# Ledger of designs, part 1: VHH binders against A disintegrin and metalloproteinase with thrombospondin motifs 9 (ADAMTS9)

Scores and structures below are computed, not measured.

Target 1, 201 residues: A disintegrin and metalloproteinase with thrombospondin motifs 9 (ADAMTS9), of Homo sapiens (Human) (q9p2n4r1735to1935)
Amino acid sequence: LPQNCKEVKRLKGASEDGEYFLMIRGKLLKIFCAGMHSDHPKEYVTLVHGDSENFSEVYGHRLHNPTECPYNGSRRDDCQCRKDYTAAGFSSFQKIRIDLTSMQIITTDLQFARTSEGHPVPFATAGDCYSAAKCPQGRFSINLYGTGLSLTESARWISQGNYAVSDIKKSPDGTRVVGKCGGYCGKCTPSSGTGLEVRVL
Unless a header shows other numbers, all headers, positions and changes below count from the first letter of the chain; antibody chains aren't numbered by Kabat.
F, E and O stand for the ipSAE by ESMFold2-Fast, ESMFold2 and OpenDDE, each averaged over both directions (binder to target, target to binder). V2 = 0.75 x the mean of E and O + 0.25 x the DockQ between their complexes.
[cut] marks letters that were taken out.
Atom coordinates printed by the task and the answers are left out, and those that the model quotes come from them; centres of patches stay.

## First folded at step 1 (VHH)

Design a01 (framework vhh_6fv0_2; at its last look DockQ between E and O 0.05; V2 from the best seeds 0.00; counts 0 for: pae E 16.2 > 2, placed apart)
Fold by ESMFold2-Fast, scan of step 1:
Structure a01 (fold): chain B 201 residues (1-201), chain A 123 residues (1-123)
Amino acid sequence: as target 1 above (201 residues)
Amino acid sequence: QVQLQESGGGLVQPGGSLRLSCAASGFTFSSYAMYWVRQAPEKGLEWVSTISSGGDSTYYKDSVKGRFTVSRDNAKNTLYLQMNSLKPEDAAQYYCAKDLEYYDSSGYPFDYRGQGTQVTVSS
């Protein structure tokens, strides 16, 4: 069985982008091979739950009074807010890049991301410039269920920026993570920089 | 490089009026929302007012609504706060503040650089 997309080309004679079964760390995984007409095809994981459950946001609303946390931290359309935060953005993901050597998701590979608002936002990243209180509004959502992968127990996030705060919830099996991140102005990113460590289930 | 210089404070009796000014330099004044904030002795810094970059939207702390009016002159790079019907609770050091940029590491949610201007309400 091939172990990467280059071996799919060599051993199977495949030249088309698509889903292939690879032997990864002793287990069969379904991997999307992109760039199969080139000498450097790339491995991606197709997200079974799609872009509605796999997204990253830098929230665009800023409180007129940045020292408060109105509505007990709930997001509301009637907030006393400006909508002029230029770093705002929303990206949703159908597939994410995997480095099969390091077993990390490459969060900055946006090949199969769609940015529907503002600036592109990497996978597993969120932020805002909403409030200096502990009141994060930026969101990210990860759902790896059905991919054969989960985040390792060591997966961590770091908060960066002024008054930066994060509230991150990870499922016990590591397939589901939701985060609220922000500050005035702040963000959260994976602690390993641009990578998220995964394991084969 | 941001510089802010407040003026216009002083001693006033309850019910009196003062007009504060803030001279700004070192940034494109017309591109940023501006704030007035204040700090009384033994108390934290509190927000008073916000004005949009163009001056067409203004917002106020509930306790000052109807008494204070914020305005700006973008041609002069100057921010103003007209304070009427002053109360003892309004006594504080007043600062003007520039809106923060993403990942700016200045030590408070407002970027203020000036010495402020003292407002005292006595008797």
Scores: ipSAE 0.006, ipTM 0.387, lowest interface PAE 10.6, mean pLDDT 86
Fold by ESMFold2, look of step 2:
Structure a01 (fold): chain B 201 residues (1-201), chain A 123 residues (1-123)
Amino acid sequence: as target 1 above (201 residues)
Amino acid sequence: QVQLQESGGGLVQPGGSLRLSCAASGFTFSSYAMYWVRQAPEKGLEWVSTISSGGDSTYYKDSVKGRFTVSRDNAKNTLYLQMNSLKPEDAAQYYCAKDLEYYDSSGYPFDYRGQGTQVTVSS
């Protein structure tokens, strides 16, 4: 079986973008091959749970009084807020790009992301400029269940910015990560030192 | 005390219909977006549908678009899910939820959902 999308082209004579089974680290994995009409096809993993459980958000509301954390940190439409954070955006993902040599997710490849409002937001990142009182509103969600992949234990997030806080929860099996990230203004991203590494199950 | 109570599940044949209800109390229902999620025995928690606080915007998982309809009655504090053309893949425990936040002190999701109602699809 091919071990990457370039081998699919060479060995099977395929020229169509689509799902192919590849042999990755001795195991079978279904990979979406994009750019098959070119000499540089790219490998993507189709997310079984799609946009609803795989998204990244920079939240756009800012409290009138940023020293508060109203509603015990819950998000509400009727907050004393203004929707004026220009970095705000929401992106959701049907597929994510994977570098099969390093087994890392390439979070900045947005080819199969849908940005429903504001600026595109890379996979596995979140932020806001809502509150200085440890009240993060930005959210990201990762769900790899059913893909044949899980995050390794090496994956770590960092927080950046003024009053930046993050609350990131990983499932024990590495298939689910949710994060709440923000500050005044703050964000969280995967650490450049660890990247967002996956293993084949 | 937030309380959510799902009902209306049952056994149906493929292609059948069910209407789920969610009775809400202990919070100002009309101020919150509401969610339907489901859990099959072999799968994790799966988002199904969202409805805005006023009911003017609705969102669906792609596999249920055109078959499921979410609605709410803010005067009755009730959320609904009309499910038509049911498939075996729709069989699950269905929950309504006030929030999709998934974490607690041990790092596991913290749920604001009810006890659920079982939907079973058999031929």
Scores: ipSAE 0.000, ipTM 0.124, lowest interface PAE 17.8, mean pLDDT 84
Fold by OpenDDE, look of step 5:
Structure a01 (fold): chain B 201 residues (1-201), chain A 123 residues (1-123)
Amino acid sequence: as target 1 above (201 residues)
Amino acid sequence: QVQLQESGGGLVQPGGSLRLSCAASGFTFSSYAMYWVRQAPEKGLEWVSTISSGGDSTYYKDSVKGRFTVSRDNAKNTLYLQMNSLKPEDAAQYYCAKDLEYYDSSGYPFDYRGQGTQVTVSS
């Protein structure tokens, strides 16, 4: 059985993009092979729960008073605040790129991402410029349930920016992660040192 | 590089007035909103006022409304804070700060404040 999309081409003579079953770390996984007409096809994982539970957001509203955290930190889109943060954006994901050699998700690959607002936001990333008072509003959500993959314990996030804060929660089985990140301005992103490593369930 | 330099602080009696200035350089001043913050002893950073890039919109902390006026001269790259009817509770180190609107190419946002200017209000 093929272990990557390039082997799919070699063994099956396939040249069309699509879902293929690959032997990954001793188990059969369904992988979407993109660029099968080229010499360097890429592997993607189709997310079963799609856009609703796989998204990244840089929140666009900013308080006039950057030293406060109103509404007990709860988001209020009707706030009397600035709504012109140029770095803001919302991206949702149907497929995510995976490096099968390192078993890491390539979060910056947005080939199968949909940006519905503002600028594209990488997978597993969130941020804002809402407040400097530990009041994060940016969100990200990861749901790998049904893919056969889960995040490893080594998967970690770093906070970047000024007054950056993050609250990230991972399910015990590693298939679900939600994060709330922000600052003035700040974001959270997977650590470059550890990456977003996954394992086969 | 971004540089901000506050001036105009000093010692005044209650009811007195001061006018703070902030000289800006190293960025397109007219493209960014600016704001004033202050920090009193044993207190955290406190927002005072914000002014839009063009100066068309101004915002104030409730306790300074009617007494403080923020303004800017984009041709001179200077931010101002006129403080009238000063109260003892206004005593603090005052800073001007550059607004943030984007991440840099490294994904790191930088905020900048000057060294500040001290305002003391005492009879």
Scores: ipSAE 0.545, ipTM 0.833, lowest interface PAE 0.9, mean pLDDT 92
ESMFold2 (binder alone), look of step 2: mean pLDDT 78; pTM 0.786
OpenDDE, look of step 2: ipSAE 0.267; ipTM 0.662
ESMFold2, look of step 5: ipSAE 0.000; ipTM 0.119
ESMFold2 (binder alone), look of step 5: mean pLDDT 78; pTM 0.786

Design a02 (framework vhh_6fv0_2)
Fold by ESMFold2-Fast, scan of step 1:
Structure a02 (fold): chain B 201 residues (1-201), chain A 124 residues (1-124)
Amino acid sequence: as target 1 above (201 residues)
Amino acid sequence: QVQLQESGGGLVQPGGSLRLSCAASGFTFSDYWMYWVRQAPEKGLEWVSTISSDSSYTYYKDSVKGRFTVSRDNAKNTLYLQMNSLKPEDAAQYYCATGEYDFWSGYPDAFDIRGQGTQVTVSS
């Protein structure tokens, strides 16, 4: 039983990109193998709940007065906002890259991400430049349910930037995480940098 | 377009004081929130202090609260940082910045740093 996409190629001569069952840490997981025509195929996890529950955002509105938190922090189209903030972005994810040696999601691999607004945003990352008054608007959503994987108990996020605030909620089983992140300007990223450690359920 | 020139750094003993200045040009200084950030050897950029455009709001990194005071003179296009009770941990290159540029990746991306900075050394 193959343990990575290179072994899928070597065993039985598979040469097409697609879903394959791999033995990972003693469990059978469904992994998407990309680049199977090359000597260095890459492993990706297909997200069962797809784009609607797996996304990252840098919120695009910046207040004229950053000491305020209008609408009690709710999003509205009629904010008293500047028009000069250009760092906004929204990326949604169909598949995420996994390093099977370290068991980390490579959050900066955007091969199967769609950026529908602005700039690409890495997986598990959010931010904004909205307010200094502790009302973050940037958001990320992770849903690993159905993948056979969950985040480890040690998964943590770092808030970075001026007046950075994060509000991150993780399900008890580690398959679901939602975050609100921001500041003036602020973001949150996984504490290990670009990696987000997972375990097999 | 934006030009920022820091000055006032130097060598000081622990417990001593320094006043940093930042001369701004190329933009309407009185319309902008201003920031002090610093970079110590082998560390990334670290936010230190913020002042609103009209001086109504000031904010500080927890480790400098009560010791540092930020102020500005909009008629002179100048930002100041009064540093009292300096500690060895405060030794760094200090930069003034606007808060409007390059949010995306880390502290430099949250701040537009245009000047060479001014060096603060605290002897042990």
Scores: ipSAE 0.000, ipTM 0.110, lowest interface PAE 13.5, mean pLDDT 83

Design a03 (framework vhh_6fv0_2)
Fold by ESMFold2-Fast, scan of step 1:
Structure a03 (fold): chain B 201 residues (1-201), chain A 123 residues (1-123)
Amino acid sequence: as target 1 above (201 residues)
Amino acid sequence: QVQLQESGGGLVQPGGSLRLSCAASGFTFSNYDMYWVRQAPEKGLEWVSTISGSGYSTYYKDSVKGRFTVSRDNAKNTLYLQMNSLKPEDAAQYYCAADSYGDYEWELPFDYRGQGTQVTVSS
């Protein structure tokens, strides 16, 4: 039983990218092996709930006139907004990269991400640029249900920006996380930099 | 501490011109979008114009488009508002305010204003 994608190539003679069963921390998990034509294939987790429940958003509806259209606790589509916030974007994820040595999701690997608006946003990241301090508008959604993995109880986020705040809710089993991040032009990112630690269920 | 000091106001006749200046200190001026806002007697604060930190993007209240021009000199930490074809309705106390993308000091734009500079338009 192979333990990583390089062993899949070595032990099974596999040369095609695809789903393979790997023995990870004593459990058989379905892992997508990419780059099987090379000496350095990469491991990805296919997200059973896909794009609809695995996404990252930097909400970039920045008002050019906050006094004409003041913030009232909801998103405002009726206000004229600038489109000059370069970090604004929406990315959804079909697969996420896993480092099997550290057991961390590599949030900045966007190989299987689709950016449908603006600029790419890493996994488990959200932010905004909206003319209201301490009022987060960006959202992220994580759903690992069905992958055999969950986030550890130590998973944390850091708010970045002078008036940034985060409201993050994690399910008891660690398979589901929703985050609301921002606060003017703030964001939240995983506290381990680019990684989120996972465990085998 | 952020400091904003407006100047250049005065009394003009309808159709006249004034150039307002705002001297900024205590922050990295080029990182901040700048605003001109005004308050007329018995009225609330009104947004007039916005200029991006780089100076590339400008926005104006509909009633001042074509008459007012906002500009900035990032080397001198100074914001300007050139006001042409002034109308009685433009009479107000004018304030400058700052906003930024990441180095955000304000709870909301316009939280920091100087004492302002008075513009009076009279026949």
Scores: ipSAE 0.006, ipTM 0.260, lowest interface PAE 9.7, mean pLDDT 81

Design a04 (framework vhh_6fv0_2)
Fold by ESMFold2-Fast, scan of step 1:
Structure a04 (fold): chain B 201 residues (1-201), chain A 123 residues (1-123)
Amino acid sequence: as target 1 above (201 residues)
Amino acid sequence: QVQLQESGGGLVQPGGSLRLSCAASGFTFSTYAMYWVRQAPEKGLEWVSTINSGGSDTYYKDSVKGRFTVSRDNAKNTLYLQMNSLKPEDAAQYYCAKVGEYDILTGYEMDVRGQGTQVTVSS
C-alpha cells in the first residue's frame, strides 16, 4: 500500500488529483493528492465538517475607546467601532496540507482555503485590534473529526502582540479546537510557528 | 532603533495645565497612528487618547474628554498632549506609543514606549 502521494504515482501509475487510500502510521487513511501531474505531489486532509467548522479570522472592528469591553465581550453590530483594521481577514478550509514525514499540518498552505474577507489567515490562527481590555474577538475553529487524525496532547498556542489575550478550548480527543484571540492589537498562533502536530486516531 | 522620548511632565495644582511632547525617531512617524497611555502608582496601564496618522481623527478616554487635546506635527516627528483642568486622578507616568500595522504571519514589529514623563497633581 502506498504511504504518500509520490508512491501512489509510482506504484499505482496514478496521475490524477484525487482521494487515495494511504497507509499512514499503521492506519489506512484517505488523503487528497494534489499536483499528481508533476514530480512533486502534495498531501492534503479533506475536512469532513468542511469550511463551516474549519476557519480562521482576524476581526476587522476596532473600538473607538480601546479600554472598554462592551457587552461582556460579545460581538454586536451596534458597537462603538470602526471597521478599519487593515490586517482583517477570514479564511475557511476544505482541505489542509499535511507533511507526512513530520506529521504536522502546514498552517500556511492555503491551496484549498477560501478567503471571503480581507487578507488570507493561516489555519489555527486568529487575531484582532478590538480592545486592550481582555476582550478577544478574533476566532478560529478546527474540526478534524472523521479524518482519522487528531491534534497531539502537546498542541499549544501562543499569544503575540499588544495587549494580546487568547481563550482556547480543546476537546479531550484533540479533534475539535476553538479559539478566541486578539488584543489591541494581538493574535494567537500554534506555538510551533507554522506547524501543528497531528497523530493517527 | 525605534525610539520614543516623552517630556513636559511636572508638578501642577488641581485645575492647572501641562503640555506633553513625544519625540519619535527610527520610523516613518507620519504613517502611524499614535496614542497616549498612562500608569498611576500601583495601577495598570490606561489608555488616554489616540490620533490617526494624518491628525484628522482623535479619540479620548471619557474622563479626559473636553480637557485633553492630542495633536501631532508630522514635519517635526512630534506628538503632543495638551492637558487642561488637571485633576488629582490624572497623576501618572505618561507614555506615548505607536499603533502599528499588524501582519498575521509576522505579527507586530514592536509596541514602542519610551521612559515616560511624570505628571503630579497636588495642592
Scores: ipSAE 0.000, ipTM 0.156, lowest interface PAE 14.7, mean pLDDT 84

Design a05 (framework vhh_6fv0_2)
Fold by ESMFold2-Fast, scan of step 1:
Structure a05 (fold): chain B 201 residues (1-201), chain A 121 residues (1-121)
Amino acid sequence: as target 1 above (201 residues)
Amino acid sequence: QVQLQESGGGLVQPGGSLRLSCAASGFTFDDYAMYWVRQAPEKGLEWVSTISWSGDTTYYKDSVKGRFTVSRDNAKNTLYLQMNSLKPEDAAQYYCATEFGYSSGWYEDYRGQGTQVTVSS
């Protein structure tokens, strides 16, 4: 049984990008193989709950009454303000890249991401600007349910920014994670130097 | 709404000193970083200094390091800028700004009226 997309190509003679069953850590998992016409195909996990529950946001809009926290107001559309935050954006994900050797999600691979606003934002990342200190407005959402994979308990996020905080909520089984990140101007990302590790359910 | 009121500007000779103050209201002062920015005639706004919400961390524009000291009194909702060894190039309108002013690009709603610093004679 093939254990990666390169073996799918070699052992099954497959040349088309598509879903294939791979034997991963003793379990049969459905993996999307991309770049099957090349010598370097890449493995991706198709997200069953799609882009509505798998997204990353850096919020960069001015808010009414931004000095109050938690903020529960509205975006300002009436101010004669300076530019929106240049790193603001919204990306949603249909598939995410997996490194089958390390069992880590490659959060910066945006091949199957759609950026509907501003600049691309990596998977599992959120942030903001123009919020109150310690009052995060950016969001990310991860839903791995139905993929056969979950985040390990070692998955961690780092906040960047002088007054940035992260509020990360993980389901007990690691299949669902929701984050709020930011505060004044900041972001949270998966731990530097390590990817977002997954395990087979 | 955030309100900031600067004071302490004036005319000094090169090498002189001034202490600027900023009285803040309308927000929880000790939850926010504070900034000093300045604008010289016919020039854009220029960042001068930052102080963290706690007062533990300070940052300065390279040209003012060693001459300017930012501080804050959270019990009095007041920000200070001690300016020593003033140079003609320091002449400007000085503004106190909140984190919103810094992140939003210095728009008027988040700055006070400013206090004028003139270095001559």
Scores: ipSAE 0.000, ipTM 0.131, lowest interface PAE 14.5, mean pLDDT 80

Design a06 (framework vhh_6fv0_2)
Fold by ESMFold2-Fast, scan of step 1:
Structure a06 (fold): chain B 201 residues (1-201), chain A 124 residues (1-124)
Amino acid sequence: as target 1 above (201 residues)
Amino acid sequence: QVQLQESGGGLVQPGGSLRLSCAASGFTFSSYEMYWVRQAPEKGLEWVSTISSSGEYIYYKDSVKGRFTVSRDNAKNTLYLQMNSLKPEDAAQYYCAREGVYDYVWGSYEFDYRGQGTQVTVSS
């Protein structure tokens, strides 16, 4: 059985982009092979729950008084806010790039991402410039359920920036992660050294 | 129509002090939060301090806390930065900003001001 998209081309004679079954770490997994008409096909994981549950946000609102956390930290339409944060953006993901050698998600590959607002935001990343009062509003959402993959127990995030805070919740099986990140101004990203490593379920 | 005019920079030896001023016009100064930001040749723009519209809430970059003091005089439409115990790492062009935000994620700054900046040089 082929172990990567290049072997799919070589062993099966396939030349069309699409879903193929690969033997990965001893298990049969469905992988989307892109660029099959080239010498450098790329592996992507199709997200069963799609872009509604796989997204990254840099929140565009900034409080007029950045020392407050109004509404107990909840987003509100009646927020005393400006929509002037230049880094603001929202990206949602239908497929994410996987490096099958390292078993890590390449969070900066946006080939199957849609940026519906502002600037592109990498997978598993969020931030804002909302408040200095430990009141993060930027969000990311990861849902790997149905892909045959989960995040490893070593998956971690780091917060960077002024008054930067993060509130990250991970399901016990590692298939679901929701993060709130931000500051004045701040972000969170997957930590270096551990990356966003996945394992086969 | 926002105009900000910085002054008070200069050359000092390590451990010296400088007081920067920012004269504001073209807007209701007392209604806006104000910032001090700086830029050194080998570094990007750095946020230094924020002061609320009333002057009651003040925030500092960790590396300047205890050495720098920001203040404002809303009756005179003037923002100040008192810099004590200056270090070589503090050498930069200093700008005041009206509700401008330094976008550290993308390394850019939203300029909501027309200040020329004032240069601070720290040399032994």
Scores: ipSAE 0.000, ipTM 0.182, lowest interface PAE 13.7, mean pLDDT 84

Design a07 (framework vhh_6fv0_2)
Fold by ESMFold2-Fast, scan of step 1:
Structure a07 (fold): chain B 201 residues (1-201), chain A 122 residues (1-122)
Amino acid sequence: as target 1 above (201 residues)
Amino acid sequence: QVQLQESGGGLVQPGGSLRLSCAASGFTFSEYSMYWVRQAPEKGLEWVSTISSGSTYIYYKDSVKGRFTVSRDNAKNTLYLQMNSLKPEDAAQYYCAKGYEDTAMVYYFDYRGQGTQVTVSS
C-alpha cells in the first residue's frame, strides 16, 4: 500500500487527481491527491462537515471609536463602523493540506478554500479590529470528525496584536475546535505558525 | 514597485550564528509590519517572526524563541533576523514579507522577497 501521493503514482501508475487510500502511521486513511500530473503531488484531507464547520474569519467591522463592547459582544450591522476598514476576510474549507512526514495540517494552503468575504484567512485563524480588547469577534471552526484524524494535545494557539484576547475550546478527542479571537486589533494563530499537528485515530 | 531583497544566508555548523537582512524599497517601510518566514524542501511556508511598524509588538515561533531576535531600522528601510544556536531543523530558504498595517496578520503578505538560503551542516 502507498504511504503518500508520490507512491500512488509509482506503485499504482495513477496520474489523475482524486481520493486514494494510503497507509498512514499503520492505518488506512482516505487522502485526496492533487497535482498528480506533476512531480510533486500534494496530500489533502477532505472535511466531512465541509465549510459549515471549517472556516476562518477576520471580522468585517471596526468601530469608529472603539472604546466599548456594544450589544454584550453580539454581532450587529447597525454600528458606527469605519468605512475604510479593509482587513476583513472569511474563508471556508472543503479540504485541507496535510504534510504526511511531519503529520501537520498546513494552514496556509488555500487550494480547496473558498473566500466569500474580503481577504483569504488561513485555516485555524481568526481575528478582528472591532472594539475594546474584551470583545473578540473573529471566529474559526475546525471539525475533523470522520476524517480519521484528530488534533494532538500539543495543538495550541497564540494571541497576537494590540490587546489581543482569545477564547478557544477544544473537544477532549481533538476532532473539534472553535475559537473566538480579536482585541483592539488582534488575532489567534496556531503556535507553530502555519502547522497543526494531527494524529491518526 | 515594491522590492524585498534578503541577504546573509550561508552554511553554518550546529550551534553557529547568522544575521539575515532584508532591504526594502517601493513603499513606506516604517508604516508596515514585517515578517520572516521560511520554507524547507518539500515543506510549506512556516512563519518565524513578526515585528510591528514601530517595534512595539514582536512575536516568534515557539521553537526559535530565545535563539532568534528580529529587529528593524526604519531610517534604513531594513529588517534583520539574528539567529543564534542554529539547529539542523532551522535549515531553510528564509524570506522577508510585507504585510498589512495594524492587523498583525502574518498571513496577509502583499509581497515576499526571493529569499536567502540557510544550511546547517556538520
Scores: ipSAE 0.000, ipTM 0.136, lowest interface PAE 14.0, mean pLDDT 81

Design a08 (framework vhh_6fv0_2)
Fold by ESMFold2-Fast, scan of step 1:
Order: C-alpha cells, then structure tokens, then sequence
Structure a08 (fold): chain B 201 residues (1-201), chain A 122 residues (1-122)
C-alpha cells in the first residue's frame, strides 16, 4: 500500500502523472502524483469543485478619494479607480499541493493554478486596495468537498494592514471556507504562514 | 439544516418606520455574512444591506443609506433591519439570506427564508 507518490513509483512501477490511491493516516485517499518521470514526484489534491469554487483574489481597484465605502461596498466596473496596487491579482486552483508528512496544504505551490489577472495570489488568501478603511473587497474560496479531506479547527487567518479586517465563513465540517478580506489596502493570510492543516474525513 | 425566518413586516404610511427581524438556526451564525434583499412586484431581486459575521462592518444600497440600519445579535442568532423614512419605492417582500456555500465570485443565496412583506401606502 503506497503512502506517497515516490512509493507509487517504486512499489507499483508507475511512471505517469495521474491519480493514485494512497494510504494516508489509515484511510485510502485519491492523490494526484505529478513529476512521476523524475526522482521527486509531488502530491496534489484534485479539487472536485474546481477553480470556480477554489480561488484567491487581491482586488486592486483603488478609488481616487478613499474617504468612504462607495457603491454600498459592492464592486463597480464604472468606478473612477486607480490601478496602482502592485499586489492585485486573481488565481484559481484545480489542484493544491499537500505535504503528506505534516498534513498541510502548501498554499504557495501554484503549479495547478491559473492567474487570470495581475499577480499570482496564494491559496486561501485575499485582500484589496479599495476606497475605505474596513471596507473589504477581496475574496477567497476553498471547497474540499469530495477530496476526503477537511481543514482542522486550527485553520485560522490573520488580517494584515493598518485598517484590514477579515470575515471568514466556515462550513461545520471544514470542507468549505469563504473569506472576505481587506479594508483600505489590507489582506488576510493563513495564521500558520504558508500552510493549512487538514485532516482525513 | 440551515433555516432563516423573517418577521416584522407590515403596512406603513410614507415616512413611517418598521423593524425587520430574521431568526437563524442550523449553522454558527456569528461566522457568516448576512444580507437583506428585497423583491418588489414586477422587479428583480435587489440587494439592500450586508453585515459581517462580527457586525464590525456594514454596507447599504445607495437609495437606503441613511434611512436603513442593519444590525445583529449573535447571542440570539438574530439579524435586524431598522427601516426609517420609508418610501413607496421600499414596498417589497424582504428576505434575509446567507451565502453559506458561495458557488461563484458573485456569490449565490444558498439559503433564504420565506420573507416578510413591507407595504408603504398612504
């Protein structure tokens, strides 16, 4: 019973990237093995709900006069906005890297991410540079349903920035998390740095 | 099972006031953004107000700003909308909603109550 992608290569004689069943923490999970032709294959979790429900954004539409939260806190294509926020971007994820030793999602591994606007944004992060303090516009979405994994109770976020706030909505089983983060030029990131701890359901 | 139950609607004269309530159950209320949306006859669903899980920040539709105030009592799992200076254009079925399982970037209203009717007539 292989426990990682390197063992899949050694024990099963597999050399192709693809989905393999691994024994992880006493349970059989489907893991995508990448780089199987190399000496250092990597483990990824395929997100059943794909990139429509797994994304990270730093919203960079800064108003010229940031004295209020305009448009009732909603986004507007017709805003008189500056585009000078260098961290702005949008990344969506079809697969996310997992460290099977620590049982953490490596949020900065973007091999199966698409950055459709601006700069790459790590998994589980969001931020903005919008008009007013405590008026968050950035969003992230996590959906682990169908992967056999959920976020642990230790999964937390910190707000970064002088007027930043974050409001995180988590499903009862930890498979679904959405965040709204920002305020002025703020963001939220996982409190564990680059890792989000998961458990096997 | 997520459940939302609105109350507090009624008939008022222009310039009058109403306070709407929404009793929530089946989820950790304080973790979720809550919304007030409305639908008038022959019109689409219209967003009115938003409040964060902590209650720390609120947002309003331009036409209601200064007249409506959203608030929440997390100890009672209840959302409120205080509506002052009501206008005929505010007449609608009002719903509290949560985007508990947001399906796309614009969000979807996965759970919505039956609503409470607000009528403004002289």
Amino acid sequence: as target 1 above (201 residues)
Amino acid sequence: QVQLQESGGGLVQPGGSLRLSCAASGFTFSDYYMYWVRQAPEKGLEWVSTISGSGGYTYYKDSVKGRFTVSRDNAKNTLYLQMNSLKPEDAAQYYCVTDYFESDYEGSFDYRGQGTQVTVSS
Scores: ipSAE 0.000, ipTM 0.111, lowest interface PAE 17.0, mean pLDDT 80

Design a09 (framework vhh_6fv0_2)
Fold by ESMFold2-Fast, scan of step 1:
Formats: C-alpha cells, sequence, structure tokens
Structure a09 (fold): chain B 201 residues (1-201), chain A 125 residues (1-125)
C-alpha cells in the first residue's frame, strides 16, 4: 500500500487530485492528495466536521465596554481595532496540510482555508486587539474526530503579549481542542512554531 | 515628548454644563485613540470616555452615557468633552490620555507618561 501521495502516483498510476488510502504508521488513513499532475504532490487531511469546528480567529474589533470583562465588554462588529492592524482575521479550514515524515500539521498551509474576514490566520492560532487586559477574545477550534489522527499529549501553546492569556481545553483523546486567546492585542500559537504534532489513533 | 494640557474645568451647579479641552503636542495626534479619565480625591482613576483616532467611534462609562459627548479636531490637535446635566458624583480631576498601539484603557497606569496635569471639576450641592 502507498505511504504518501508520491507513491500513489508512482505505484497506482494516479494523476488526479482526490482522496486516497495510505498506510501511515501501520494504519490505513484517508489522505487528500493535491497537485497530482506535478512531481511534488502534497498531503492534506480532510476535516470531517468542517469549518464550523475548525477555525482560527484574531478578533480585531473593540468590546462594547472596553474596561469590562467579560459581560459588559461584549463583542461588537461595528468598529475595528485599527485599520492598519493586519493580524486581524477569521480563517476556516476544510483540509489541513500534513507532513507525513515528521507527523506534523503545517499550520501555515492555507491552501484549503477560507478567510471570511480580514487577513488569513494560521491553523491552531488565535488572538485579539483592544480587549481588556487578561480578557482574551480570539478563538481557535480544532476537531480531528473521524480523521484517524489526534494531537499528541505534548501539544502546547504559548501566549505572546504583555497582558496575554490563553484558555486551552483539550479532549482526553486529543481529537478536539478549543482555545480562547488574547488579552490586549495578545495571541497564542503552537509552542512548536508552525508545526503541530499528531499521532495515529 | 508627549504633552497634554487640559482646560475648561470649574465650579458648576448640579444640572449645569462644562466643556473640557485637551491640547496635544509632541506626537501625531490623528494616529492615537484618546481617553478621558477622572479621579475624585479619595478614589482611584476612573475611565470616562474613549474616542478613536478618526473620531467615528465613541465609548462612555455607563453613568455618563447620554450626558457626556467626546469629540476631537485632528486639524487642531484638540480633544473635547462636553459635559451636560452634571451631578455631584461627576466632581473630580479630569485628565486626557493618549492610547498606545499595544495598551488598552483597562491599564490606566500605562497611559500616565501621556497624561496631562488635569483640570478640576467641582459640582456644588
Amino acid sequence: as target 1 above (201 residues)
Amino acid sequence: QVQLQESGGGLVQPGGSLRLSCAASGFTFSSYDMYWVRQAPEKGLEWVSTIDSGGTSTYYKDSVKGRFTVSRDNAKNTLYLQMNSLKPEDAAQYYCAAGYEEVTIYNYEDYFQHRGQGTQVTVSS
């Protein structure tokens, strides 16, 4: 059985982008092979729960009462943080890039991401601007259920910013992670940088 | 060096009006959010109002909403606070402050290097 998309092309003579069954770390997983007409096809994991449960947000709006957290500091959408604050945005993910050699999700590969507001935000990243100190407003959501993959026990996030905090909740099986990050233009990102380690269930 | 100079305070009767001004220099005024904060003699600093750099978004402390109006004139580097229907609870030293790119009004202490000397508002009983 092929172990990567290049082997799918070589061993099965396949030249069309699509879902293929690959033998990964002793398990048969569905992997989307992209760029199959080139000599450098790329592996992506299709997210069964789609964009409603797989998204990244840097919240770029002000709170209604910017000194209140959280109740009277409720979100608003009628004004933005700053017009030149380029980090603000909302990206949702149908597929995420996987490096099958290192078993890491490449969080900055946005090939199958849709940015519905502002600027693209990498997978597993969240932040905000013009929220109260220690009052995080940005959210990210990861749901790998049904993919055959989960995050490793070692998956961690770092908070960046003088008043930044993060509230990260991970399911016991590692398939579901939600983060609320920010606090005064703060953010959180995976501690491993642009790679997020996964394991086969 | 950022310089802020407040004026327009004074003694007013309950229900009266005052217009505060803040003259700014030493920075690009039109690029900064501006704030009004106040301090009564035995109380901490209290946020009163915010206006964004463009003058299109304004925010108010609940107790002053509908009575106070913040505005700015970027051509004159001046911030204003129109105070109507003044109450004894509004008596305080009023300060203007400039916002930084990475700080919110939640951390008033972080704005002190941009704070002016203030202007006193007294409301007679």
Scores: ipSAE 0.000, ipTM 0.165, lowest interface PAE 14.3, mean pLDDT 81

